# Ledger of designs, part 1: VH-VL binders against Integrator complex subunit 8-like protein

No score or structure here was measured in a lab: all are predicted.

Target 1, 198 residues: Integrator complex subunit 8-like protein, of Dictyostelium discoideum (Social amoeba) (q54vk3)
Amino acid sequence: MNKIFGVKIDSQQKKRQQSNKNLTVFNNGRYLIYIGDIHFDRKFHREALRYYLLGCGLETAFYSDPVKTSVTNSKYLTFLSRRIFDCFYFLRAPMQAIVVSQFFGNLNQTCLVSFKIIQEEYYQLDTNYFQYIWELPLLEILLTTFTKQKDLKKIYLINQIISNPIINENNHPDIRKNFIKNTKHNFWKAISSNYLLQ
Below, numbering starts at 1 at the first letter of every chain, in headers, positions and changes, except where a header shows other numbers; antibody chains are not in Kabat numbers.
ipSAE, averaged over its two directions, is called F for ESMFold2-Fast, E for ESMFold2 and O for OpenDDE. V2 adds 0.75 times the mean of E and O to 0.25 times the DockQ between the complexes of E and O.
[cut] marks letters that were taken out.
Atom coordinates printed by the task and the answers are left out, and those that the model quotes come from them; centres of patches stay.

## First folded at step 1 (VH-VL)

Design n07
Fold by ESMFold2, look of step 5:
Structure n07 (fold): chain C 198 residues (1-198), chain A 124 residues (1-124), chain B 107 residues (1-107)
Amino acid sequence: as target 1 above (198 residues)
Amino acid sequence: QVQLVESGGGLVKPGGSLRLSCAASGFTFSNYYMSWIRQAPGKGLEWVSYISSSGSTIYYADSVKGRFTISRDNAKSSLYLQMNSLRAEDTAVYYCARDEGYDFWSGYEAFDIWGQGTLVTVSS
Amino acid sequence: DIQMTQSPSSLSASVGDRVTITCQASQDISNYLNWYQQKPGKAPKLLIYDASNLETGVPSRFSGSGSGTDFTFTISGLQPEDIATYYCQQYNNLPLTFGGGTKVEIK
């Protein structure tokens, strides 16, 4: 069991993935995800991440097909999120880990692990990934932290995201739902570009 | 043409109040952070207050904290500064300014558009 | 608060001269520094952002350099229209602060 700041990483994602044998997925993609799990269990986090991204990339035409990307998100990437979180954290990519925590499907858990990372690593969070935060409680944690540190540049970036009418809690639920879906797709496309191709 | 136009300046006695307005045109006001910056006659520039594009984050210089209130109305493309308990030291030309840091990837923050300024004189 | 110290407070130079203005921050501000030009009776105009980047439409005779605490603004060939007061401004921390200004005049 992998631990971060005393929080156990959920191993049930591994079991759910193994039960997906009947899904309509290209054969090579599923096999690559399985190889990713082998590397993850051996603590080879970069290799695990690459195999996860490549396997899901093959299933989605590298996130160019929105229907296949949505299917791959629900079947694989959401369940892999805790492992991918661990990969990013141990590869010294804490902001990417914070983004991935939003895929856990449990907002309290997302905020717990991300709060700990933010309090310890705020000074090195990669601002290129701020645009992929859609959970308002996470944006509030970031804003409070950077306000306390008087980090005007990061305050500005977070406020730009909060000021986006699409994220605002007063908007119609379908608008926010589509924004989150598109943001998830754009994140995986960016991550695959960055971590598969240098 | 992008434009900021201040109004509401004038002569006021110490302890009095004034409300400044800044009307924005030619750009999407709700995407930009805004500031008030003042300049006493013959002196340099002093930042007064800052408001985020949503209005959720507000900061004041210590010299005006508790006396001035910044606000915005994004539907009217307008920025406001309510100035209470005015002092002689508040005498200045007041500028509203747009913060050009809206480019998320560049991340730079600079005042790229300024209004013409409105003069506030605090004197008996 | 971050104190911004400009030097000199004023200078006089001939057309064609190279003019140098310095700005010192009381603490490390990385490259989070801007330069503005203000002509008498006019609003300030942004010239340089992030210490060294020329704003669109600004003549190439203007340049900036530096990082950390020490910054330099240069006019490589002074023109009559460059008579103005120049200000540096940091945006590393709140409150935002400006230097005291440097008044540039033609001899």
Scores: ipSAE 0.000, ipTM 0.482, lowest interface PAE 15.3, mean pLDDT 82
Fold by OpenDDE, look of step 5:
Structure n07 (fold): chain C 198 residues (1-198), chain A 124 residues (1-124), chain B 107 residues (1-107)
Amino acid sequence: as target 1 above (198 residues)
Amino acid sequence: QVQLVESGGGLVKPGGSLRLSCAASGFTFSNYYMSWIRQAPGKGLEWVSYISSSGSTIYYADSVKGRFTISRDNAKSSLYLQMNSLRAEDTAVYYCARDEGYDFWSGYEAFDIWGQGTLVTVSS
Amino acid sequence: DIQMTQSPSSLSASVGDRVTITCQASQDISNYLNWYQQKPGKAPKLLIYDASNLETGVPSRFSGSGSGTDFTFTISGLQPEDIATYYCQQYNNLPLTFGGGTKVEIK
């Protein structure tokens, strides 16, 4: 029986294995992400997250380097972001999940998902991650929720962010892009320090 | 013949240290994830630590975290367990075990090969 | 952590008897369950992997079944050489955890 890690390799996994025959040879980002997938499928969410983070780090570095072979696969990135999101969700890291939800590129979806998370787990929201929210609608959702809950500390923090936006609608698109890029980077650094065992 | 042979067990005082070794033969050691599993006298099996093929991924049971260090030398086909700050409850036969993997893929699965075990006794 | 509960803790049966051991996981572990045999003074031996697959070289009288949370290990026709303690083990989540074991004796 062709089993990998005790799991029946479905056709999609087989295709991935075939497409990535050389993944075992190269400890590249894609390989690490693959390992993450294995862990994820086995509900090893923390382990999966670690590998995803490592893989993303390497891939980001790889894609930032103007190599001729660099192909940006948006579908792949979306899939990965979703998996990372799920990891945070299952690990009961709601604020991190909210941050990641911004990566999906659909504000409506981001707000919807985040709204649900906030409503269900507002008491677990780590304020340290508020700084990584750039979508104003999310901040508004947070503010509304915390106001309803009469959480003065969180209200204050969110208001500070809203009142002093680093980016606004009047910013040049490039400024916004750079800010988001840097914010993402800082977020990844932060979570890497928390979740990576090394 | 595929085999694992543990060594390094013995009597140690509480707070002491001991280093276990596991010598692998008969298979490509570097292709397999390895674990330490222990068994207190007259008790059941307890997983202790896990290490990936390359050694890049390591996990510990909470009971030994911060005190034990798993490592491997693939060139020597050897697995190690450095045990520090030993406690009476660490008294056990320690087994090294190979984790079954798919071709060139290793991970958590079944322990298909076990060593004979080495006894560690922590006593004042 | 996933708790694995084996039942019974011990049993005595006659040669030729059908022996059944159960293992219950505290959460769904799919089929990520193994069964081991440990004879006195020996290391454990893998008998069943992935809940129902017989390890190579293991007699056909041994079998496993189940998925999710409930698993069964069966010896069809107990033999004298089967005197041992049997353990289930999950590998769905870290930490890897074993059942408490079932000691099988012959009357």
Scores: ipSAE 0.000, ipTM 0.550, lowest interface PAE 12.8, mean pLDDT 83

## First folded at step 4 (VH-VL)

Design a17 (from n07 with heavy chain N31D S53Y, light chain D50A)
Fold by OpenDDE, look of step 7:
Structure a17 (fold): chain C 198 residues (1-198), chain A 124 residues (1-124), chain B 107 residues (1-107)
Amino acid sequence: as target 1 above (198 residues)
Amino acid sequence: QVQLVESGGGLVKPGGSLRLSCAASGFTFSDYYMSWIRQAPGKGLEWVSYISYSGSTIYYADSVKGRFTISRDNAKSSLYLQMNSLRAEDTAVYYCARDEGYDFWSGYEAFDIWGQGTLVTVSS
Amino acid sequence: DIQMTQSPSSLSASVGDRVTITCQASQDISNYLNWYQQKPGKAPKLLIYAASNLETGVPSRFSGSGSGTDFTFTISGLQPEDIATYYCQQYNNLPLTFGGGTKVEIK
């Protein structure tokens, strides 16, 4: 999967993916991810997604602090995000994929892949997931696209989100951290409800 | 090669105006936020202005607010800084910088690419 | 505004020495801190992002640590090419602010 939407994956991401292929099962979260990998390799993306979400959920639960400094943890979570992203993509859930792309740990890559998805799938984007965007650049991409498409409804929705003071990255650190934490939590909860219970 | 090249600096009188340009190459310019940072002679670094991907979000330092205008032309891969009502304290080397986001949990940002800078001298 | 207090303002050390620079923020900035190197007559160069992450291509002798209000930048084994002024920079809040800089020289 070196080419997603024609976007060249950064070499560092490739290295991260390769390094994480040999993730040993040390805990329940990693075990679930391992099972997810098995399903993923078999192209059972829905099953893979379930295990990835469970595994990722456990891992992120352990990492309740929205700011992690561990390189290993970052690489690990980036890998998971990429796999989850791919699952959503193959399951024709582009907006969910875009939301997940925010976990890539590289805003440029996030914007690049999201831009391509948005350009190709703008008419299929589930607006219910707009609320889980905390990266302003993504909202700008969406706004630009919907503006070009003259989709007034979606323009309005995006503008509401952009105009919300809570999304301002310059807010007090506690406010920003709490906002991101809650947004992530709510996103995983929503995804879990939609994909784990079905 | 990824690079930024500033231009437009020079000598200007107090109250005058000057427009700086920054030409980007070697990367997709529209995919990055951009900033201007200045450095007075023999002094430290001072952030001046920030512009988002599409230009929809702009911020200024209080020291330049109302006088400076940041803008970008993504089609030309160019960043601009219109400086009006210039003051002696605006004398500095002005750098354009690419803002790289390393957002995993809460949006890490850094200026990973800098231009060589352009000198602006405000003097009577 | 968040004030960044950098210490020392200047230092001189020998080749091979361990050099330590500190940066203190006037308020909690988590790990939203970068370190830059500026050589004479040149533009700044990013060395460390997010307090402790080494930028690609930067030698491993450079490192950063800290969180909250207190941060440390370290050069393990000072080299002649490391003569420069080093700056910390917070990006937790606007306006973005830099430390006053630390001029590093070789004895």
Scores: ipSAE 0.019, ipTM 0.580, lowest interface PAE 7.2, mean pLDDT 85
Fold by ESMFold2, look of step 5:
Structure a17 (fold): chain C 198 residues (1-198), chain A 124 residues (1-124), chain B 107 residues (1-107)
Amino acid sequence: as target 1 above (198 residues)
Amino acid sequence: QVQLVESGGGLVKPGGSLRLSCAASGFTFSDYYMSWIRQAPGKGLEWVSYISYSGSTIYYADSVKGRFTISRDNAKSSLYLQMNSLRAEDTAVYYCARDEGYDFWSGYEAFDIWGQGTLVTVSS
Amino acid sequence: DIQMTQSPSSLSASVGDRVTITCQASQDISNYLNWYQQKPGKAPKLLIYAASNLETGVPSRFSGSGSGTDFTFTISGLQPEDIATYYCQQYNNLPLTFGGGTKVEIK
């Protein structure tokens, strides 16, 4: 997994970490993200995920501030997406990993890694996260897979998402971009709520 | 390697027609939105039209709406611009451009790959 | 339509100088703004996306900042190969629109 996702995110993250080394960990999201990286490198994926989510949560007022969320996305979440994907994969949360693959910035790579997970784990994909898929090719992969397995409930759910006029490629690009932006924000809110509980 | 090559430009009289082509190579063409952008001699850049992955979503600048038709053939990795009822103000270098894969959170879109352009001259 | 007002229209500077180009949008465009470099006779090249992010392979002397309506592009140490026209471009609304361009020359 780590070979597939490359070195780019790690090198950019390391440079940004150096600029922030003087800050305290308690209330500084940037240092919590750095601690997440330490846990990730030691293969402590649950701890890494919690530190990533808490750090980015503090930077964004828990994803309720669109300007702070956009800044945090460009600084951290886009570059952390491959590490967060690995965290979900090793924590046996395959649907959450599929959603996070959409953050990679390369649709071909998104489809490659998600197709593999869908073929391996289709029977246990959590339907609560289907609403966070915005890439039509992923929806089509899911629909094809569930159709072959004759899973009528999941087929129905995917078809409801595909039939939504907002996801329609004929819509104005600004409408689609806002839909994706809001979907990203809502996803991070949902997983932060789920994975930061004590 | 990734590249875009435009063709079909030339000299035409006002009211005439031309069809521009753009051949894509080095990437999966059907995974990308595509645009035409033009630049009149000595002037700035003007977006003309874009087309979605499958061709189902198409938009035009007001200056060309009703006269230009964008299309794509994903099997041939090709983008087209049919230009009818050409006017002097349509004289420009026409670029095809690929929309870069998006930054997940910001939803950024930018034209990361451009062709070298094809000149269209509309003159009596 | 969103108008992009770019200034100055032209500038001359010495090698090593800091140059600054501004771009104002007629409406709030969040950070949905790109910067392109176009050398004479060539196609434009993407330098900066989402107001402040450097595209892969772009030298660190280029930078961008801003959000909302006011955006700034900076070359921190002008090099001879930076002679070009620079364009801002918004992608918040259709039609996609470019600034008028800033020609950057040495001396």
Scores: ipSAE 0.000, ipTM 0.441, lowest interface PAE 16.4, mean pLDDT 81

Design c13
Fold by ESMFold2, look of step 7:
Structure c13 (fold): chain C 198 residues (1-198), chain A 122 residues (1-122), chain B 107 residues (1-107)
Amino acid sequence: as target 1 above (198 residues)
Amino acid sequence: QVQLQESGPGLVRPSQTLSLTCTVSGYSISSDYYWSWVRQPPGRGLEWIGYIYYSGSTTYNPSLKSRVTMLRDTSKNQFSLRLSSVTAADTAVYYCAREYDFWSGYDAFDIWGQGSLVTVSS
Amino acid sequence: DIQMTQSPSSLSASVGDRVTITCRASQSISDYLNWYQQKPGKAPKLLIYAASSLQSGVPSRFSGSGSGTDFTFTISSLQPEDIATYYCQQSYSTPYTFGQGTKVEIK
């Protein structure tokens, strides 16, 4: 399916930082991620984000291949998460950054970074992205903050999420694992739609 | 779930062509990844021979390039190695392996066949 | 070609010992360095990629570090099942090249 989009990448050429100028063929999403890193290093965060999202889309056949989608969640989203977090932060999308922090692979770091953003930006967090929070400590931080600020709408939304029995940490790990898997998938579809097509 | 299995003759005469086939089960070789051959002379280290990309593009070790051809048969989900003009120095265990790109060129051989010993002798 | 040099070529250690193997590249390869374990009569098994990242299912007693030209592989507490030959391999550029191997035995 990466052929449908006319982009193919030879990872060996990309790894050596040499381009095949005589035959520019993008054969996979890995080359696009490399281009994303170039833009990121130049502080072009929106361009970097678009290349990262497009690269992940190609590697998953735009989320139609379950095997490739699983690999993308493990490979690109996890280790790119800090760069994508920075992209959202500098693009003034703090709620999206909070969601991406859950991909860091370190819950303590997730809570530390997100706590700071929540304390600074609580009044403008985008409620459309609340559904993508799966870490209970993070939901607790949000609820405590909104309760202190008496933001009744956001309190209601967080309580709806916490009350969902699927997110209960005492459930069988398979129930929680499937919820997290689906939530990650839906989040990446949402940000791909919002940031690739707009 | 994904498995690689080498097959081919265990004995080849000097100056002839060595031919090996890797049969892949549990994954289509035209879907993704690099599909490699690596060899190991008895009691010695490993030498990468080359790969065939899922698109069909090939890259060979320059030390062997004049003698190596790799092909694939997507209908049988197989890829093959031909090494011409063999000598006793080509006696080795030959492995097929899948090369996985973990992130932006962090390639590693994450799945290997069991290996097939090929002896070159008169 | 990028030459990979391992040290030592062999070692013997007791169960529970810390084992350290070094790998040196003839030029900088950043962190494009993998470690494999090969038991007698078996195919190699990937343990570590990107110098320090553990492959799925690999015990935490295995670790790797380094970048540039100097890399280290460590078994924090040697177990009887760790008897094997260990190889480093650069994936920076083709042709991929392996170290000559380090045979690890138990006293």
Scores: ipSAE 0.000, ipTM 0.445, lowest interface PAE 14.7, mean pLDDT 81
Fold by OpenDDE, look of step 5:
Structure c13 (fold): chain C 198 residues (1-198), chain A 122 residues (1-122), chain B 107 residues (1-107)
Amino acid sequence: as target 1 above (198 residues)
Amino acid sequence: QVQLQESGPGLVRPSQTLSLTCTVSGYSISSDYYWSWVRQPPGRGLEWIGYIYYSGSTTYNPSLKSRVTMLRDTSKNQFSLRLSSVTAADTAVYYCAREYDFWSGYDAFDIWGQGSLVTVSS
Amino acid sequence: DIQMTQSPSSLSASVGDRVTITCRASQSISDYLNWYQQKPGKAPKLLIYAASSLQSGVPSRFSGSGSGTDFTFTISSLQPEDIATYYCQQSYSTPYTFGQGTKVEIK
């Protein structure tokens, strides 16, 4: 009777080792991003977003193993940001999309896109993400919209942020930089927690 | 493709002001990022001088702050470095570079100019 | 200011060898460390950002690791074209500071 249990443990250990080897191959953040692209192209936006977030997380994570995968260039990162933005848009997560829009580097375009999103998806705006807005024009757009809609709760929240800006134009550039840096990190952490762990 | 090119005099006399211009092509300096100056004395390491943010705000290395001025000309898509009261110690190859803030929040100098040698000599 | 100390200052290795360079920060910089390659007469080239992220277009033989104060740059298999001086740079806080550099030569 004892011999049958030994073979089953060995097969499970081998399966675990093979599963771990397969997991190690997948530990390439770039590969995961690629998988995200596949899902995105198939219009599986939730899956795409998951893989994008996972991939991005790994790319920033401390991994000692050289990954022989295709290199994402700065253009690709911009592209990726756009796709992540689109994922949020299609998933009706407009506030997350607005946050990501700040990553595009063109404030005017960011404001235009955000304005459109706010108008189209007003009722889906998650106030929990207001804290990740650092561009004052976006806050103003939000305030204007909420005022128009007579949404007192959102008005209050956004006014609190505007009235007590952590950063403004008078801040030392380094303060702004650090704030934006930290805000980005916190945002991605929050998003990852929400979409990957739940 | 984004390219940076330094331009300015290669020789400056002691106590005078070193002036360099970085011309950026392929990207508007008023759109995003930190536009930086880094110098390298001959045979030595790299020293960060400062940056001008796309908004025009500047941050300088404290060691040079009193002598450094960075400006931008958005119409020409250029940003400049002025270093006053130069001495022989300011002889270096001066690089302009783009400090890219990756979406993840990390920063690095991802694009460099070719560099411009400036020699301080009487 | 945050001081960055590289080790060694210079090294010579054979083609195909594994090369390791270390960088130590005078205080914790989390993972805000970049690695640059500078060939003679050329501008530095970004290889690694965020301690371990490979810059686009950079060969996979280059890698970085570490966090806090101790960082490692590795060339898994040294190639002739890798002859250069390598610099670490902290981007944690201004003023940004570089290591003194490591000159890599081939035997």
Scores: ipSAE 0.313, ipTM 0.765, lowest interface PAE 1.8, mean pLDDT 86

## First folded at step 7 (VH-VL)

Design d1 (from c13 with heavy chain S55R T59Y)
Fold by ESMFold2, look of step 7:
Order: sequence, then structure tokens, then C-alpha cells
Structure d1 (fold): chain C 198 residues (1-198), chain A 122 residues (1-122), chain B 107 residues (1-107)
Amino acid sequence: as target 1 above (198 residues)
Amino acid sequence: QVQLQESGPGLVRPSQTLSLTCTVSGYSISSDYYWSWVRQPPGRGLEWIGYIYYRGSTYYNPSLKSRVTMLRDTSKNQFSLRLSSVTAADTAVYYCAREYDFWSGYDAFDIWGQGSLVTVSS
Amino acid sequence: DIQMTQSPSSLSASVGDRVTITCRASQSISDYLNWYQQKPGKAPKLLIYAASSLQSGVPSRFSGSGSGTDFTFTISSLQPEDIATYYCQQSYSTPYTFGQGTKVEIK
């Protein structure tokens, strides 16, 4: 991934950074993450993705509360975000990769990798995943690109999202932060339906 | 490595405006995050003052909102605090800090400046 | 505003002792609770976020637990360098608020 996007982040640094920071959060899914990483290192991206998604399902199996489940899914996706991004990119699911890039914790890098994907794949970005973009700079990149390409349907869809007051940066910060939490959870449900359950 | 450093006068007289600047190195304040001010009166606990968002919007602690203005200068990679009509109660160490979102709403102040003592006295 | 009540206000313990500090929120904050260490003359340092997640580079003798309104912070084996004031802080809603601190000293 670093070669494709002109970003030099070595795989060992990514693994150490992810493992060191948050690995202790995951109890029940650790074995599945390990197996997913083995498949990932062998370039078996579909199998890696399925193991990562199954591991998330196992981590939430003991939660009876939708709020705790949503929080756990967000932690899981954040921890594995760069792995899952690569899986989606190489499985030719570029819009899902763009959504996952928002989990990187570095908006500069999010915009860099997603800008490249948008410029290369704009014509086939899956509009069903537009609802999961919460970073205004990404929405602006998408809008600019679709405006240049005169794609009226996609322009309309992005404008509907941008006009939503819930993501307005001048709104009370708790409203936007809660929206992001819920959006991350809903994204997990969507990719689980599409990639784990089928 | 991201570093924050406060600067400003150490003494301000009552009724004047306290003005502090935080200089950020190693990261652009317009690229991400919330950039906050937190103060600590001598011998007492910490009070969050407010933030300026990477896109420029602000939110202030309601207890101080009427007297607080925060601004940024993206060309110098600085954000500032202005607190008007100060009294002795505003004497504190003032810290700038980065608010980092660990897991979408799990915000914490993960990087702090060294602090700048501001004394309000006649 | 969510009030954070921290106990005790101070404590003394011997090197090697287990130290426990509690923090109570005036309403449920789920697990949106952080712990900071502040040594004299220095800025606070983040130790724990999300109630129980250890920040990178923080020794494993530090831990946190709890959810809702009641939280605990533990130093499993007190070291001389742990002399500091410890603060809890809620990140559930703005304005963010801190406990009043617990000063930890060596006996």
C-alpha cells in the first residue's frame, strides 16, 4: 500500500504501533486477528478480511447492550484500520477503503490515500457507502471530483450529506461525535452483511 | 514529534486582557484535532477553557464563554487564548493541549505544553 | 456539567504497596474516563484513556477499571517515581471536567 499511494509506512512499524497501543482491548477475537494477519501477510485479502470481521463478531458476543457493542466495534475497526483498508483496496472495493481510511487517526494520511483512490476510481465508487463519510475534507474531495466529471447523481448525494446539520463543524461537538460513533457501527454492520455473511 | 509551547506575559493587571499563544511544531493545526487550553490555579485542579477545531470553529467552557476568544494563525502554526476583564481568580498556570480522539468520542489530552504561569495582580 | 469526585484527596504509601484511587461521576459517563499523572512543576501526562486503555509508553503497573459512575485507578506496586498528583477526567460531554486530584506520597 505504501508504494501505491506514495506513503512510506513500513509493515513492521504499522504492526508494532497497532499491537503496542490497543492490543489489550481484544480478548475473545485475538486468535482470529492472528489468523487474519497470517492470511494478510500471504496476500489472501478476502480470507484476511473475513477473519477480521469474524473476530469483531466474537468480541461483541458477550455484550447485551447496543451501546457497548457499538463502542467495541469502533475500537476493533480503529485498531485494524490499515489492514482492513488494504483488504478492501485489493479486493476492488474502493469506496469501502475510503470509508476505512477515516479510522487511521491521521487526517492528512486519510486524505492523501483517499484522494488517490477517488482520482483513479471515481466512476465506480459505490454510492451506498457515501453515507459513511463523516470527514468534511473527504466530502469536499468527492464533491470536487464529481463536479469536474459532471456526475449529477453523485453530486446530489454528496450535497445531501454535506447539508445535514448533524455534521456541521459549528454545531455542539457532542452531536457530531455521537454521529461518528453511530456511523462507524452502522458501517461495520454493512460490511459484515456484505463480506462475512455472504 | 508533535510539541506544544505556550508564550505570553507572566503578569497581567486586573481588568486587562490576558493573551497567550501556543506554538505547535511537528504537525499542522489545520490538518486535524481539537487544540485546547486548560488552566490550573495554584494549588488547585484543572479547568478546561475551550478548543479551536482544525477547521477553525471554537467551543468554550460556558463558565468562561463571555470572556474567552480563541483564534489561530495557520501560517505560523499557532493558536491563541484571550481572556478579558481578568481578576485575581484568573491567576493560574495555562496549558495548551491537543485533544486526540482515540476511538470516536474517546477524547483525551494526549500532548501538553509545559505551561505558562500568568499572575493577575495590582 | 458533570462533576467528578475523586477520593482520597491524598495518601501515603510505601514502595511496593498497591495504591487505589477512586473517581465518581455525577451521572453515567459510560467508559469515557481518562487518568492523568502530574508531577510537581510539570504538565499532566495521560496514563489511561477509555477507563482501562493504557497509553503507549506507560508502565503496566498502572491500570484502570469501571464504567458508569464509579471508576478506579490502581498502581499495583508503587515506585518512588510515582510521587505525583493523579487526576481523573471525563470526556463524555463538554465541558470536559476533572476530579480535584489525589496526591500520592511515599511514606
Scores: ipSAE 0.303, ipTM 0.728, lowest interface PAE 5.3, mean pLDDT 86
Fold by OpenDDE, look of step 7:
Structure d1 (fold): chain C 198 residues (1-198), chain A 122 residues (1-122), chain B 107 residues (1-107)
Amino acid sequence: as target 1 above (198 residues)
Amino acid sequence: QVQLQESGPGLVRPSQTLSLTCTVSGYSISSDYYWSWVRQPPGRGLEWIGYIYYRGSTYYNPSLKSRVTMLRDTSKNQFSLRLSSVTAADTAVYYCAREYDFWSGYDAFDIWGQGSLVTVSS
Amino acid sequence: DIQMTQSPSSLSASVGDRVTITCRASQSISDYLNWYQQKPGKAPKLLIYAASSLQSGVPSRFSGSGSGTDFTFTISSLQPEDIATYYCQQSYSTPYTFGQGTKVEIK
């Protein structure tokens, strides 16, 4: 059982998803993701990340090929998010990893993994990515950690985010949904720009 | 595999309260996503009723808001629908569904229950 | 509320035919449109999300296009198992609304 940060990743799900990837010869999102997997397995995490991001970009735009696997889209996306998370982690980009952990589809898992990263690497978290946190519990974890470490600058930044009315969970659903939607979009745009163009 | 199953009485009298429960298996309703109810009168289209968010907040269709209450029981991994003051117009197949938010921010009902027919009759 | 209008309400085509269904929104919904298939006595099944993204496990003969107010759902080659009612649904704003449905039959 491969444990990523103490979280049991169902190795069977990983194997099933890997085994059922039909080599589509077509330059589509799935093919790129497959290439990403190859690089990932070879521990070329930067290359893997690039292919994952490129593949995800295409998949969101051109989902034209039938997924031969009976895998639900949610499971597939969760798996991919974990791979992308691992890439960021191995590339020593912990804050990006924390942001990606929000795509795990499990808030408890997101919080557990992020908590560990924050506790271990609070000093190297890229503050530019704080703006892409939409889960309030993560902001609370960050705030608690930075308060403990007496990092006034990061405390200030997090408080600015938390105090923003737009992040309030009690907002009208359209406001909340739009906020999350825009945050997700902006995040993917940012990381694509940073990792695909450089 | 995530599965949803509706349960409740199939017959409700006018002016009474319709009560349905959706049991979710394979996924915790407190982990993520929006858990929704959709109904379909016989031979008619689909109407979204509302949702309960994994964090517990609710939002209802304004057309039904005054009569709708959604609750969750995290211990049983269930969420419920109550519709008060029912009339014949509320006769429908009621579906519970998961509203999945994709990476790009798009939402869709990706998993549905089998549906439960509720007939309002005297 | 955003109104969704589908056309046609029903159609009959032969196996192998190209089938096209249109959906119009009363206002711009960008690409926040989903398509569902509902077979008799069954729950709706998600086929397309985000106007043109194919849901996992859905055959490639199904596709969607469009943005703004006008959307198109296409079955490139109609199969017997495709007999169903199809619905568009906007996810742009609450309350979510569905089209009236298009019943697809085989001649």
Scores: ipSAE 0.527, ipTM 0.813, lowest interface PAE 1.5, mean pLDDT 88

